VHH binders against o26223. Designs and how they scored, part 270

Target 1, 191 residues: o26223
Amino acid sequence: MKLLWTSQHIKVTVHIDGKVSKMDVLEAIKTRRSIRKYQDREVPEELIDKILDAAMCGPSAVDERPWHFIVVRNREMLEKIPEVHPYGAMVKDAPVAIIVCCDSSLEKIPGFWVQDCSIASQNILLAAHSLGLGAVWTGVYPLEDRVEGIRRLFSIPEHVIPFSVIPLGYPAENPGTRDLFDPDRIHLEKW
Below, E stands for the ipSAE of ESMFold2; O stands for the ipSAE of OpenDDE; V2 stands for 0.75 times the mean of E and O plus 0.25 times the DockQ between their complexes.

## First folded at step 17 (VHH; framework vhh_vobarilizumab_d1)

Design S5 (at its last fold request DockQ between E and O 0.61; V2 from the best seeds 0.71)
Fold by OpenDDE, fold request of step 18:
Structure S5 (fold): chain B 191 residues (1-191), chain A 121 residues (1-121)
Amino acid sequence: as target 1 above (191 residues)
Amino acid sequence: EVQLVESGGGLVQPGGSLRLSCAASGFTFSNDDMAWYRQAPGKGRELVAYISSGGYTDYADSVKGRFTISRDNAKNTLYLQMNSLRPEDTAVYYCARGYHESYIDYSFDYWGQGTLVTVSS
């Protein structure tokens, strides 16, 4: 019995009416896409706060919570980010970007901060999506030129490591869907 | 099988125009990001233009204002309109299928065989 998985195009009908329909977490994960084109519309501070709250809700190694967040709304600064961040061209058109950083002085166990900041970054993406925003993770660490570029641009102290730049805005693109599920990547009990 | 077949290359004079096409098959074209790359003689392959499945575009600085990437999903075809061509644009141009969810750079998993563009007086 070949279960024909009919790819039901879940039309995320973004109801324009003010009721933020609470997207369930699985839906958010499944339907999230990187968004690189944004509307010419400001993102309310309230939404950024919610996103940042979500960013800080993830686990971290021995609860080190090394993450810091730079919220960038300044147009000049947004426009400068692509100069030091290849493949970050979309940042210049975003109304806001969040730079996720690690304060190494908060690190308790070496090396886990990457996981911590990754968790924070992913939560930003999911939260943004759940709130009707589009976002994209543009990796900074461990690319030295990007790290130093962002560091210099934002006067980030040496003990603080920029990890990712995440532009956010109301989506102005609708990327196609792709099924990323790969059963060959699942191993039962053993490899 | 995924296939990308470039066409439209040729000899053109400086200041001239060409339109490249890439015929895609073997996958749902409308769902994937696409790009044009080029490789000049003795140089590495470089990104020329990128287009997401959602219509976001990005260009190399060297071609901004001169080249336009577009797609026709109904025809499963990617285009590169090249205007104001320069000798330095001489290269083999490749079509590539991109992975939309890359978080470090543009990532591509399939490439065409390429089409030669020669800009010479």
Scores: ipSAE 0.818, ipTM 0.909, lowest interface PAE 0.5, mean pLDDT 93
Fold by ESMFold2, fold request of step 18:
Structure S5 (fold): chain B 191 residues (1-191), chain A 121 residues (1-121)
Amino acid sequence: as target 1 above (191 residues)
Amino acid sequence: EVQLVESGGGLVQPGGSLRLSCAASGFTFSNDDMAWYRQAPGKGRELVAYISSGGYTDYADSVKGRFTISRDNAKNTLYLQMNSLRPEDTAVYYCARGYHESYIDYSFDYWGQGTLVTVSS
């Protein structure tokens, strides 16, 4: 399979209703990496709004949309997250973090909220990347010590379940990519 | 073919220091995240220290302030400086590399053969 990358694989900027598309969606999906080192630079509130708008566009079980988002910019709070999240040490260096939560009172079908919040979390990563930001998903649920710690730290009520903590900022690192395509994972017609 | 070769292990008295090296080949070293793990007899491997391709570091609580991970991308080499060694640091130390996209804990896809560090008087 011969593809002519210089003549057949080009990017185009599209101007629609005052919004400029920065990155092709397939490019965003394939080039997004977990970023754990950030510039000392504020992330404008407007970019967070765009990211959360994108997060809420994901499908959900019977359109239940059970997600809530806590936007954390307070330095003291960001510095406390690593005290209860062992994998979240980079959060103390991020200008902002988003905590994705499930409000179980919005569940219409029990047990699908994990998929719903996973979709929202991945959309946050992709939207951040498309806007020139770097982010990393640090898992909370179902690790009970992390769930308890984050719930306590942010006064999250019992019927709301913290799912993930996503620090983000302008990236100060640029990790490479690999070809992760594995044709052995693809089954035609049957197993 | 990917290779990670650890060296610098040995016998050290409590309170002493040791520097481990990991020579890497067969991949683009500067693009990968790297780590040191250790395994004491009868226990699983545990993370000691992590360093991203861009230089972000993280350490296990038990070694913070005593151990320093570093990398030299020009030499394709990962290092672990171990100071104030204790008997509980006795283990086989492994170099690891990976395309790290795990969201719950550090994860690596290739491991060296290890180098033994013994801390005893």
Scores: ipSAE 0.670, ipTM 0.840, lowest interface PAE 1.2, mean pLDDT 90
ESMFold2, look of step 17: ipSAE 0.653; ipTM 0.848
ESMFold2 (binder alone), look of step 17: mean pLDDT 81; pTM 0.808
OpenDDE, look of step 17: ipSAE 0.685; ipTM 0.852
ESMFold2, fold request of step 18: ipSAE 0.594, 0.651; ipTM 0.830, 0.853
ESMFold2 (binder alone), fold request of step 18: mean pLDDT 80, 81, 81; pTM 0.810, 0.813, 0.812
OpenDDE, fold request of step 18: ipSAE 0.800, 0.785; ipTM 0.902, 0.896

Design S6 (at its last look DockQ between E and O 0.01; V2 from the best seeds 0.00; counts 0 for: pae O 5.1 > 2, placed apart)
Fold by OpenDDE, look of step 17:
Structure S6 (fold): chain B 191 residues (1-191), chain A 121 residues (1-121)
Amino acid sequence: as target 1 above (191 residues)
Amino acid sequence: EVQLVESGGGLVQPGGSLRLSCAASGFTFSNYQMAWYRQAPGKGRELVAYIDSGGYTDYADSVKGRFTISRDNAKNTLYLQMNSLRPEDTAVYYCARGPHESYIDYSFDYWGQGTLVTVSS
């Protein structure tokens, strides 16, 4: 058994067979933070596969599942992403990034792909966190400059829409805990 | 190719019972919601019963307590047990496939050829 500690003091247990124990879903949701600093450490392909599997497990409108994923490990490409994504500076420091895209040809009901890709993106974040990785959702859509920048950079077809860029890595920061619960946002039965 | 083939229809007297089967192929049956529809002469097609991948079921009010939808994932087969049949149950019954999962309303997308159920004295 190998113990991995994140900078967030999250204990991740790695079994001898390479399996990583996962935290429960509520813990994952509550403790997840955007991580923008990463260790100089590669992310195993197995973890990426698990994350992508999770990304594809979310619901979608009429089960259209319009998502595609570009996994980027190439250092040169990672370093180019900030050039077209002003708020993606951390991507250059990540060992890997996932670009979530929508294939519009798979869309069955117009407009819901945003929700679908959002669900996929969030699942990536949660899965990553549960596996002891840090990640951040850097929004691409609907910012046209970013959409086109990413499209051009990765030669993404016109009918495919880049939605988010999610760098991933072992955390090298600890943003701490936060409480986002707001009872004023809860309405009972009616507004 | 997705295929749904209904069987088990026939002539039955009022108060009788029939069991319909739908053989599914060309997809992972266990992952999908399934449903039975029926269409009586001169009427539109209506939902009779559906069952999700987890086994949750629901029925049209007209058949509640009389019909039971079930599935055998190992056999890729959907069933409709019809008891206490009435003349108004006379229709062509169709098997239909639904989605894996959806957070929005969905209409079933694949249908069988149908099997005729006639309830008559």
Scores: ipSAE 0.038, ipTM 0.353, lowest interface PAE 5.1, mean pLDDT 89
Fold by ESMFold2, look of step 17:
Structure S6 (fold): chain B 191 residues (1-191), chain A 121 residues (1-121)
Amino acid sequence: as target 1 above (191 residues)
Amino acid sequence: EVQLVESGGGLVQPGGSLRLSCAASGFTFSNYQMAWYRQAPGKGRELVAYIDSGGYTDYADSVKGRFTISRDNAKNTLYLQMNSLRPEDTAVYYCARGPHESYIDYSFDYWGQGTLVTVSS
């Protein structure tokens, strides 16, 4: 079973059976790669909803859940991101991007929002991969020029901090897998 | 030991072409992002072209449409095809190795010795 396209709706609706969505968690973690080249193919809203649902399932400091997400599909807006994010050139070629933000008014414990938004960002990458999409996390915070540029471009208020920009789409590249396990990074009982 | 060795530089007339090569050894070449940088006398190094392990490419505006970066993972070799060369392209060209995976792109940890390209007449 696989994703089904239908022309019977005003927009493309993707139906995923349970057999297609069963990727082993360790497989997903080990095989996910940053994808910067995308097919000219729309990503259905239903897949974005699933990805954001997964993003919000991450733990957060004292359950503060400080994250907000901006979903960007507008071509003009996507094309402007590289003007304020110099290493985000691939974003203009993506069918959609997700901006992960912190609403600082939701912080319960100062300073943990970075961990919270990092967890949400990684969950976006894994969920996208499990659904047959490719994505890349392009860093925004703590680079002040990128933070201010993205805030200005999307009219983000001063108490909200853009953390990452994640373009995604059906992949048009395959970087392959790698073996990154390094036993020298493991310390038993003490350093 | 990581080693990057550039070749193919030389003297070329304006409008001409050159193909640069970078022979890589001491690491699993196919896993790494790679780039070409250049440095004109008295100036800092600037990015010319970038390629990730899956084939995504990015170029400086000044060379877009004229230069093509490519890689042959089986031969552990990075290439830069330079067409429609201009006097402004005169520089030492460097092969650079980037990371496996990064959310901060264009960070490079190993550099070759460089190969001189001179465009004049």
Scores: ipSAE 0.520, ipTM 0.810, lowest interface PAE 1.9, mean pLDDT 89
ESMFold2 (binder alone), look of step 17: mean pLDDT 83; pTM 0.839

Design S7 (at its last look DockQ between E and O 0.26; V2 from the best seeds 0.41)
Fold by OpenDDE, look of step 17:
Structure S7 (fold): chain B 191 residues (1-191), chain A 121 residues (1-121)
Amino acid sequence: as target 1 above (191 residues)
Amino acid sequence: EVQLVESGGGLVQPGGSLRLSCAASGFTFSNDDMAWYRQAPGKGRELVAYIQSGGYTDYADSVKGRFTISRDNAKNTLYLQMNSLRPEDTAVYYCAAGPHESYIDYSFDYWGQGTLVTVSS
């Protein structure tokens, strides 16, 4: 087992076989943070495959699974994303980004695709984190300018809606963990 | 109510040093990222430095090597040590708190009233 360090002393544990140390689901949820700075290090395809597998494991309305994923590694394309996504500046510095899309033709019940793609996006974030990667959800939908920008940039058909852009990479920052538990948001039996 | 109160500003000669403080209240300080911004006369507000809840720090290029941001979670206080001050560092310095874990933008949500730093011979 090897310890990898970022320039900011972020520790990532990797097994001798190159596999990242596993964390349980609650740990992943609790410790996950948005990561917007990345090391100059490529993300192995195997990790992307695992992340995409996780992305497709979530529930969806009547199991419609309307999601599509664009995996972007091309440097030129990554550098163009910030031009149409004002809050996607970090994408240009990421080794890879996943664009989560909805194929509206796959919808069985209108409107639930937002929840479906949200679940997929969150699973990407959690999976990435559990694999020692950093990621951030940069919202595209429902902002029209971002939706159309991403659509044009990636030649996405009209019936397909870009939902989120998620850059991924090995973390080069350490936001730490937060305790956001709020008992005042819990109601027993009734409001 | 969230409150950020800056202090430590003043007049200093070029090459001098100041230490700014920001007293935070009304939120869980240790959970939030903190930052210093500054606004010079006639200019826009710019990021000077920030420190994440996990301790990671970053700086504007113009202040790297001269300024140090730090935090004391036990005191709910943010600091900015400013060394080798220059006339161009003259500005109102603002303490900021946040950002929340957001998927649409990355911005600080809370701001102090600012403290004036004047670097002049």
Scores: ipSAE 0.362, ipTM 0.723, lowest interface PAE 1.0, mean pLDDT 90
Fold by ESMFold2, look of step 17:
Structure S7 (fold): chain B 191 residues (1-191), chain A 121 residues (1-121)
Amino acid sequence: as target 1 above (191 residues)
Amino acid sequence: EVQLVESGGGLVQPGGSLRLSCAASGFTFSNDDMAWYRQAPGKGRELVAYIQSGGYTDYADSVKGRFTISRDNAKNTLYLQMNSLRPEDTAVYYCAAGPHESYIDYSFDYWGQGTLVTVSS
């Protein structure tokens, strides 16, 4: 059989590949820190897709899955977020941000959407970290001024609630890790 | 025991400069986020400047361009360089430290006793 290939073939038997995400899940959880300084470097769409896929894998109350995500890459829009979000100053320097929202029309049990969107938000942070990115959760809900400001800025409908703004990018800082385990928080059998 | 001790406060004329220092002990300085807060007479305590252990900084709008926060991990010391001072900057300035993984605002476990800055002619 005659096959036309490039002359640069390497004939090596290899059974280990170089997957970008090699981090154990416990390592990811323990080493993730809020990252607020980013390289001037674009984040590929493929990585954002992987992060959002992970975000949607979390459990939700009665599987209601109330979350929606706005991916923001436009420089002018990123620069406007700090005008309505005092804790979001670093967003202006991020190559991309994800806005986690609740669509209340998907709510099946009143009030659980906060937990649902929190799960999605934390999954975004962990997925970004596992892919070599840095991110930070900047809270929007339930702070009324932030909710109204973000809704106005992104034309978010009245039945959709902006929950968090998560800027991310390749990190330009390394804040280190902490040992925060506290046995006094653990109660066996009873309080 | 964690201790934060501010110094460098005093009386200064409008347009003048001061440099505040905060000597820190009893914790791993290089791992903690730090900040300066201030409290004017009859007002609540407000954030002035924040510095993350990784070097990120943030400032209150009222002081941007005039104040600079910095840290020296070798000396376990936090600084605030205050330039172009105004009467409205008159306050007790507090040093704050602690791990920071808050998602709605900056927060800190440890606080100093404060140093008074008075800006008046």
Scores: ipSAE 0.565, ipTM 0.778, lowest interface PAE 1.1, mean pLDDT 88
ESMFold2 (binder alone), look of step 17: mean pLDDT 80; pTM 0.813

Design S8 (at its last look DockQ between E and O 0.60; V2 from the best seeds 0.49)
Fold by ESMFold2, look of step 17:
Structure S8 (fold): chain B 191 residues (1-191), chain A 121 residues (1-121)
Amino acid sequence: as target 1 above (191 residues)
Amino acid sequence: EVQLVESGGGLVQPGGSLRLSCAASGFTFSNNDMAWYRQAPGKGRELVAYISSGGYTDYADSVKGRFTISRDNAKNTLYLQMNSLRPEDTAVYYCARGPHESYVDYSFDYWGQGTLVTVSS
């Protein structure tokens, strides 16, 4: 079918915004990439709430749920993170960062909090991706200089352990995907 | 199969400039993070500059404001523009291919053979 347009012209402006799309969970896992460049655009509080809700949905050792989250939007604080986190240079350019922490007083069995906070951190990355945001996990624990630096910067008490810093925002880069499946890592029945 | 070939090293006086190049082949250059490392005599390798596949850059404090990393994905080439060179910049400079998803530090799975930069009067 052919459509005829009248000679009347309307100037249409198209805004390129971040758009939240429904995303299959396997697609999200396969297509999520570390994003280190962000648009100069605020992330709505509602999206941060959804991301943190997702972070808290992960399993934890004996349901101990040892995690706490610091949401950082203040420019001066974001700009100071790279001073104590050598791998966190991109944080100063992010509209927001989430610091994942363990409150060791919530541990029910010692030492599993690392897995617990890793689960929460990965859920943050996947949830951000599904909402049209980009994020990157910048490791803090177990690098003692980074742990001490972040703890001092955010007045985190000694029984609370900063685990990761996750800057996020609407992406300003689009790294390609990779096929990393390696059949040699799969063992049937035994090693 | 992966090849990284550095060039552009040489002798230069303090305050001078050099531009290093790294020709890459055997992989999809545009999808890989890249870096320059250097190794001074008797020292370990240290990161100089990093560039992600999307163009995000990061620098060692010792070279910030003096060195610029860049890439030309159409030519599969990584560059390091080195200005205001100092004697402590004397080292073998290596091009490196980086991991896409490291969360701790930049780490690399392939290295070139290096190009020597000597800063001396």
Scores: ipSAE 0.441, ipTM 0.728, lowest interface PAE 1.7, mean pLDDT 88
Fold by OpenDDE, look of step 17:
Structure S8 (fold): chain B 191 residues (1-191), chain A 121 residues (1-121)
Amino acid sequence: as target 1 above (191 residues)
Amino acid sequence: EVQLVESGGGLVQPGGSLRLSCAASGFTFSNNDMAWYRQAPGKGRELVAYISSGGYTDYADSVKGRFTISRDNAKNTLYLQMNSLRPEDTAVYYCARGPHESYVDYSFDYWGQGTLVTVSS
């Protein structure tokens, strides 16, 4: 069985053996969309491993690598996430979610962890897409209620800050492509 | 110019149904998330229903199971099917344009003028 998603400009092919058609980096970036609907299909662990590997390949401030990842597959826990994360309604329908966290004790320069975790989160999204999965970044930080909600739900230590919740699954929607290029945002040599 | 024009509002009895439409123009409708908001007299504007560019939907708890948001990209039209209407559903309903992509709560940058829905016996 071969799974194929085709839109006007996006084509994702997933093979029965879990292999995905090759996607170059620019294609991945340009065609990636937030996916909030998922098939009733499990995501193989090997794909999650690849995604997490990608998540850890981004740069970080002075190589501090403050990120931690909670991989959530438990159905009960997935269903509880929307209770503390209003923008996380789709999480309950995902076969797996990754919670990106920052260990503040690993920070070498204060404040850059937001960028570090953002890079990790984006790499998760891109990797997922390149592997034929759909994902969406649901922001947790800096909203205190969500931070604390996720913290309590997953017993996250005080020095660790939940940053994002990213549900993943095989896509059950096709939002199509978009063009957001804006030449007015490009300045040559000076503003 | 971006335009959103709501229609379909009116007076209906409790338990009745209405279908709202929002005609969109001035942007690539199919690329944008869309939503319905409503504002009852003396109350703030609240999200009623959301639909992503991909067709994902979300609803306020108060309307879940009764209202259905949908879109026809070919017609650049957003719909809200409202069934089992209640007096508390009385409000001006607004069509709203959402983002192409966001990792935070639904945000909207354009609104229609609204259409009045009155549910009364």
Scores: ipSAE 0.478, ipTM 0.778, lowest interface PAE 0.9, mean pLDDT 91
ESMFold2 (binder alone), look of step 17: mean pLDDT 81; pTM 0.814

Design S9 (at its last look DockQ between E and O 0.01; V2 from the best seeds 0.00; counts 0 for: pae O 4.2 > 2, placed apart)
Fold by ESMFold2, look of step 17:
Structure S9 (fold): chain B 191 residues (1-191), chain A 121 residues (1-121)
Amino acid sequence: as target 1 above (191 residues)
Amino acid sequence: EVQLVESGGGLVQPGGSLRLSCAASGFTFSNNDMAWYRQAPGKGRELVAYISDSGYTDYADSVKGRFTISRDNAKNTLYLQMNSLRPEDTAVYYCARGPHESYVDYSFDYWGQGTLVTVSS
């Protein structure tokens, strides 16, 4: 079973090293890779603002928008994250990390906040990539020890749930593009 | 058929060095993260070192500063340089092939047969 694929390119304007550039949205999705090595180079606040703007553009269940973001630049705090997050070793070497959280008091339909925060997290990855940055999603929720560790480290209140930690910076690695398309995952009309 | 074949194990005295190799075939090596695991007698497998397809590395605390993972994508070969070996490093060492993208843990879906490293006087 084979589907016909028609390319539809959607372009946005991106600043890279002070120049306006365009990256096709399908190109961004297909070429984004987890980046765990970063240059010793600060990420301007302007780029973080653009990334978080993109994060908040995603749909959410009944427009509940339950997300909150903690921007971490403090070196001591970045170095402590691996102590509570075993998969987050690279965070200590990042110039900045974004912690995506759910404020459960904003939840309007129980149980959809996971999807909402996942949408925001993926948008952060794509926006960072389009701006010439590299990022990686390091999962927190639903791993209870990671959730509790991050909550304690950043004084996050009980009703707020840390969902993901996303370190980012200018990349110091260049992983290859992968072809992951699998036609056997596609079912026409029924299973 | 995916194959991972480890070599380079042996008997070595404390403080010595060994270099392990893992020859890979049956898949596109450069598209995969790779790792070394080890299993001591009576214990489960533990992650020793991880390397991404682009060269990011991570190590177990017990081997940091003593072991170095590397890869040669042109030769489809993964390496582990083990220096300052200790008796607790005695184990069967396994080469492992990793997932394409993961946000939870370093997870691996194919394993070699292993190579024995014995560190004793």
Scores: ipSAE 0.517, ipTM 0.780, lowest interface PAE 1.4, mean pLDDT 89
Fold by OpenDDE, look of step 17:
Structure S9 (fold): chain B 191 residues (1-191), chain A 121 residues (1-121)
Amino acid sequence: as target 1 above (191 residues)
Amino acid sequence: EVQLVESGGGLVQPGGSLRLSCAASGFTFSNNDMAWYRQAPGKGRELVAYISDSGYTDYADSVKGRFTISRDNAKNTLYLQMNSLRPEDTAVYYCARGPHESYVDYSFDYWGQGTLVTVSS
């Protein structure tokens, strides 16, 4: 087993065969951080496929699975995303980004698509992290200017709603871990 | 094409038993929730029994303790064991396919043609 280290001392475990070792789900959840700095290193297609597979494994309202994914590797397009997404500056530095979209024609129950795409987006983040990648959820919906900006940029049909942009790459930062547990948010039996 | 074919219905006396079967095809049976519904004459269709893909079961109050829903994934078959049948159980019984994993109320998207169960002395 080989250990890969990022410039920021992020440990990435690689199997002898060159495959990245996955972490357990609880570790992934607990240690995941938004990563906004990336190495100048390409992300293998195999990892993107695994991430997208994970993105499609979440539940959805009555199994409507309204999600679509645009995988962006084109440097010019990545560099244009920040022009329509003010908080997406890091996208231009990522080797790849996934745009999560909703096809409204697939929606069976109105309104749940947000949850569905959120689940997909979160799974992308967790999967990426478990694979030794860094990612960040940059919100597009429900901000109209961002929605339309991304729509125009990627020629997304009117019935398809861009929901999130998620840049991915090998981490070039280590924000550390956070303890977000708050017992005051837990209510037993009643509020 | 998705198909659900019910069988096992018939005439039975009060207190009797029947076992309904539903043969499923055209989809991965093991991945779907399934249910039995029934519709009595002049009444609406009602849920009788539910079984999840994982085997969790639920029943209408009227049939609890008397009916048992089960599935054989290897045979792509849904069953409804009906014991202690009552005249009020007389209805057409339908097999229904539920969705895959969902975090909201489930809806069924395919139904069989139904099988008639008549409970009469």
Scores: ipSAE 0.021, ipTM 0.383, lowest interface PAE 4.2, mean pLDDT 90
ESMFold2 (binder alone), look of step 17: mean pLDDT 84; pTM 0.839

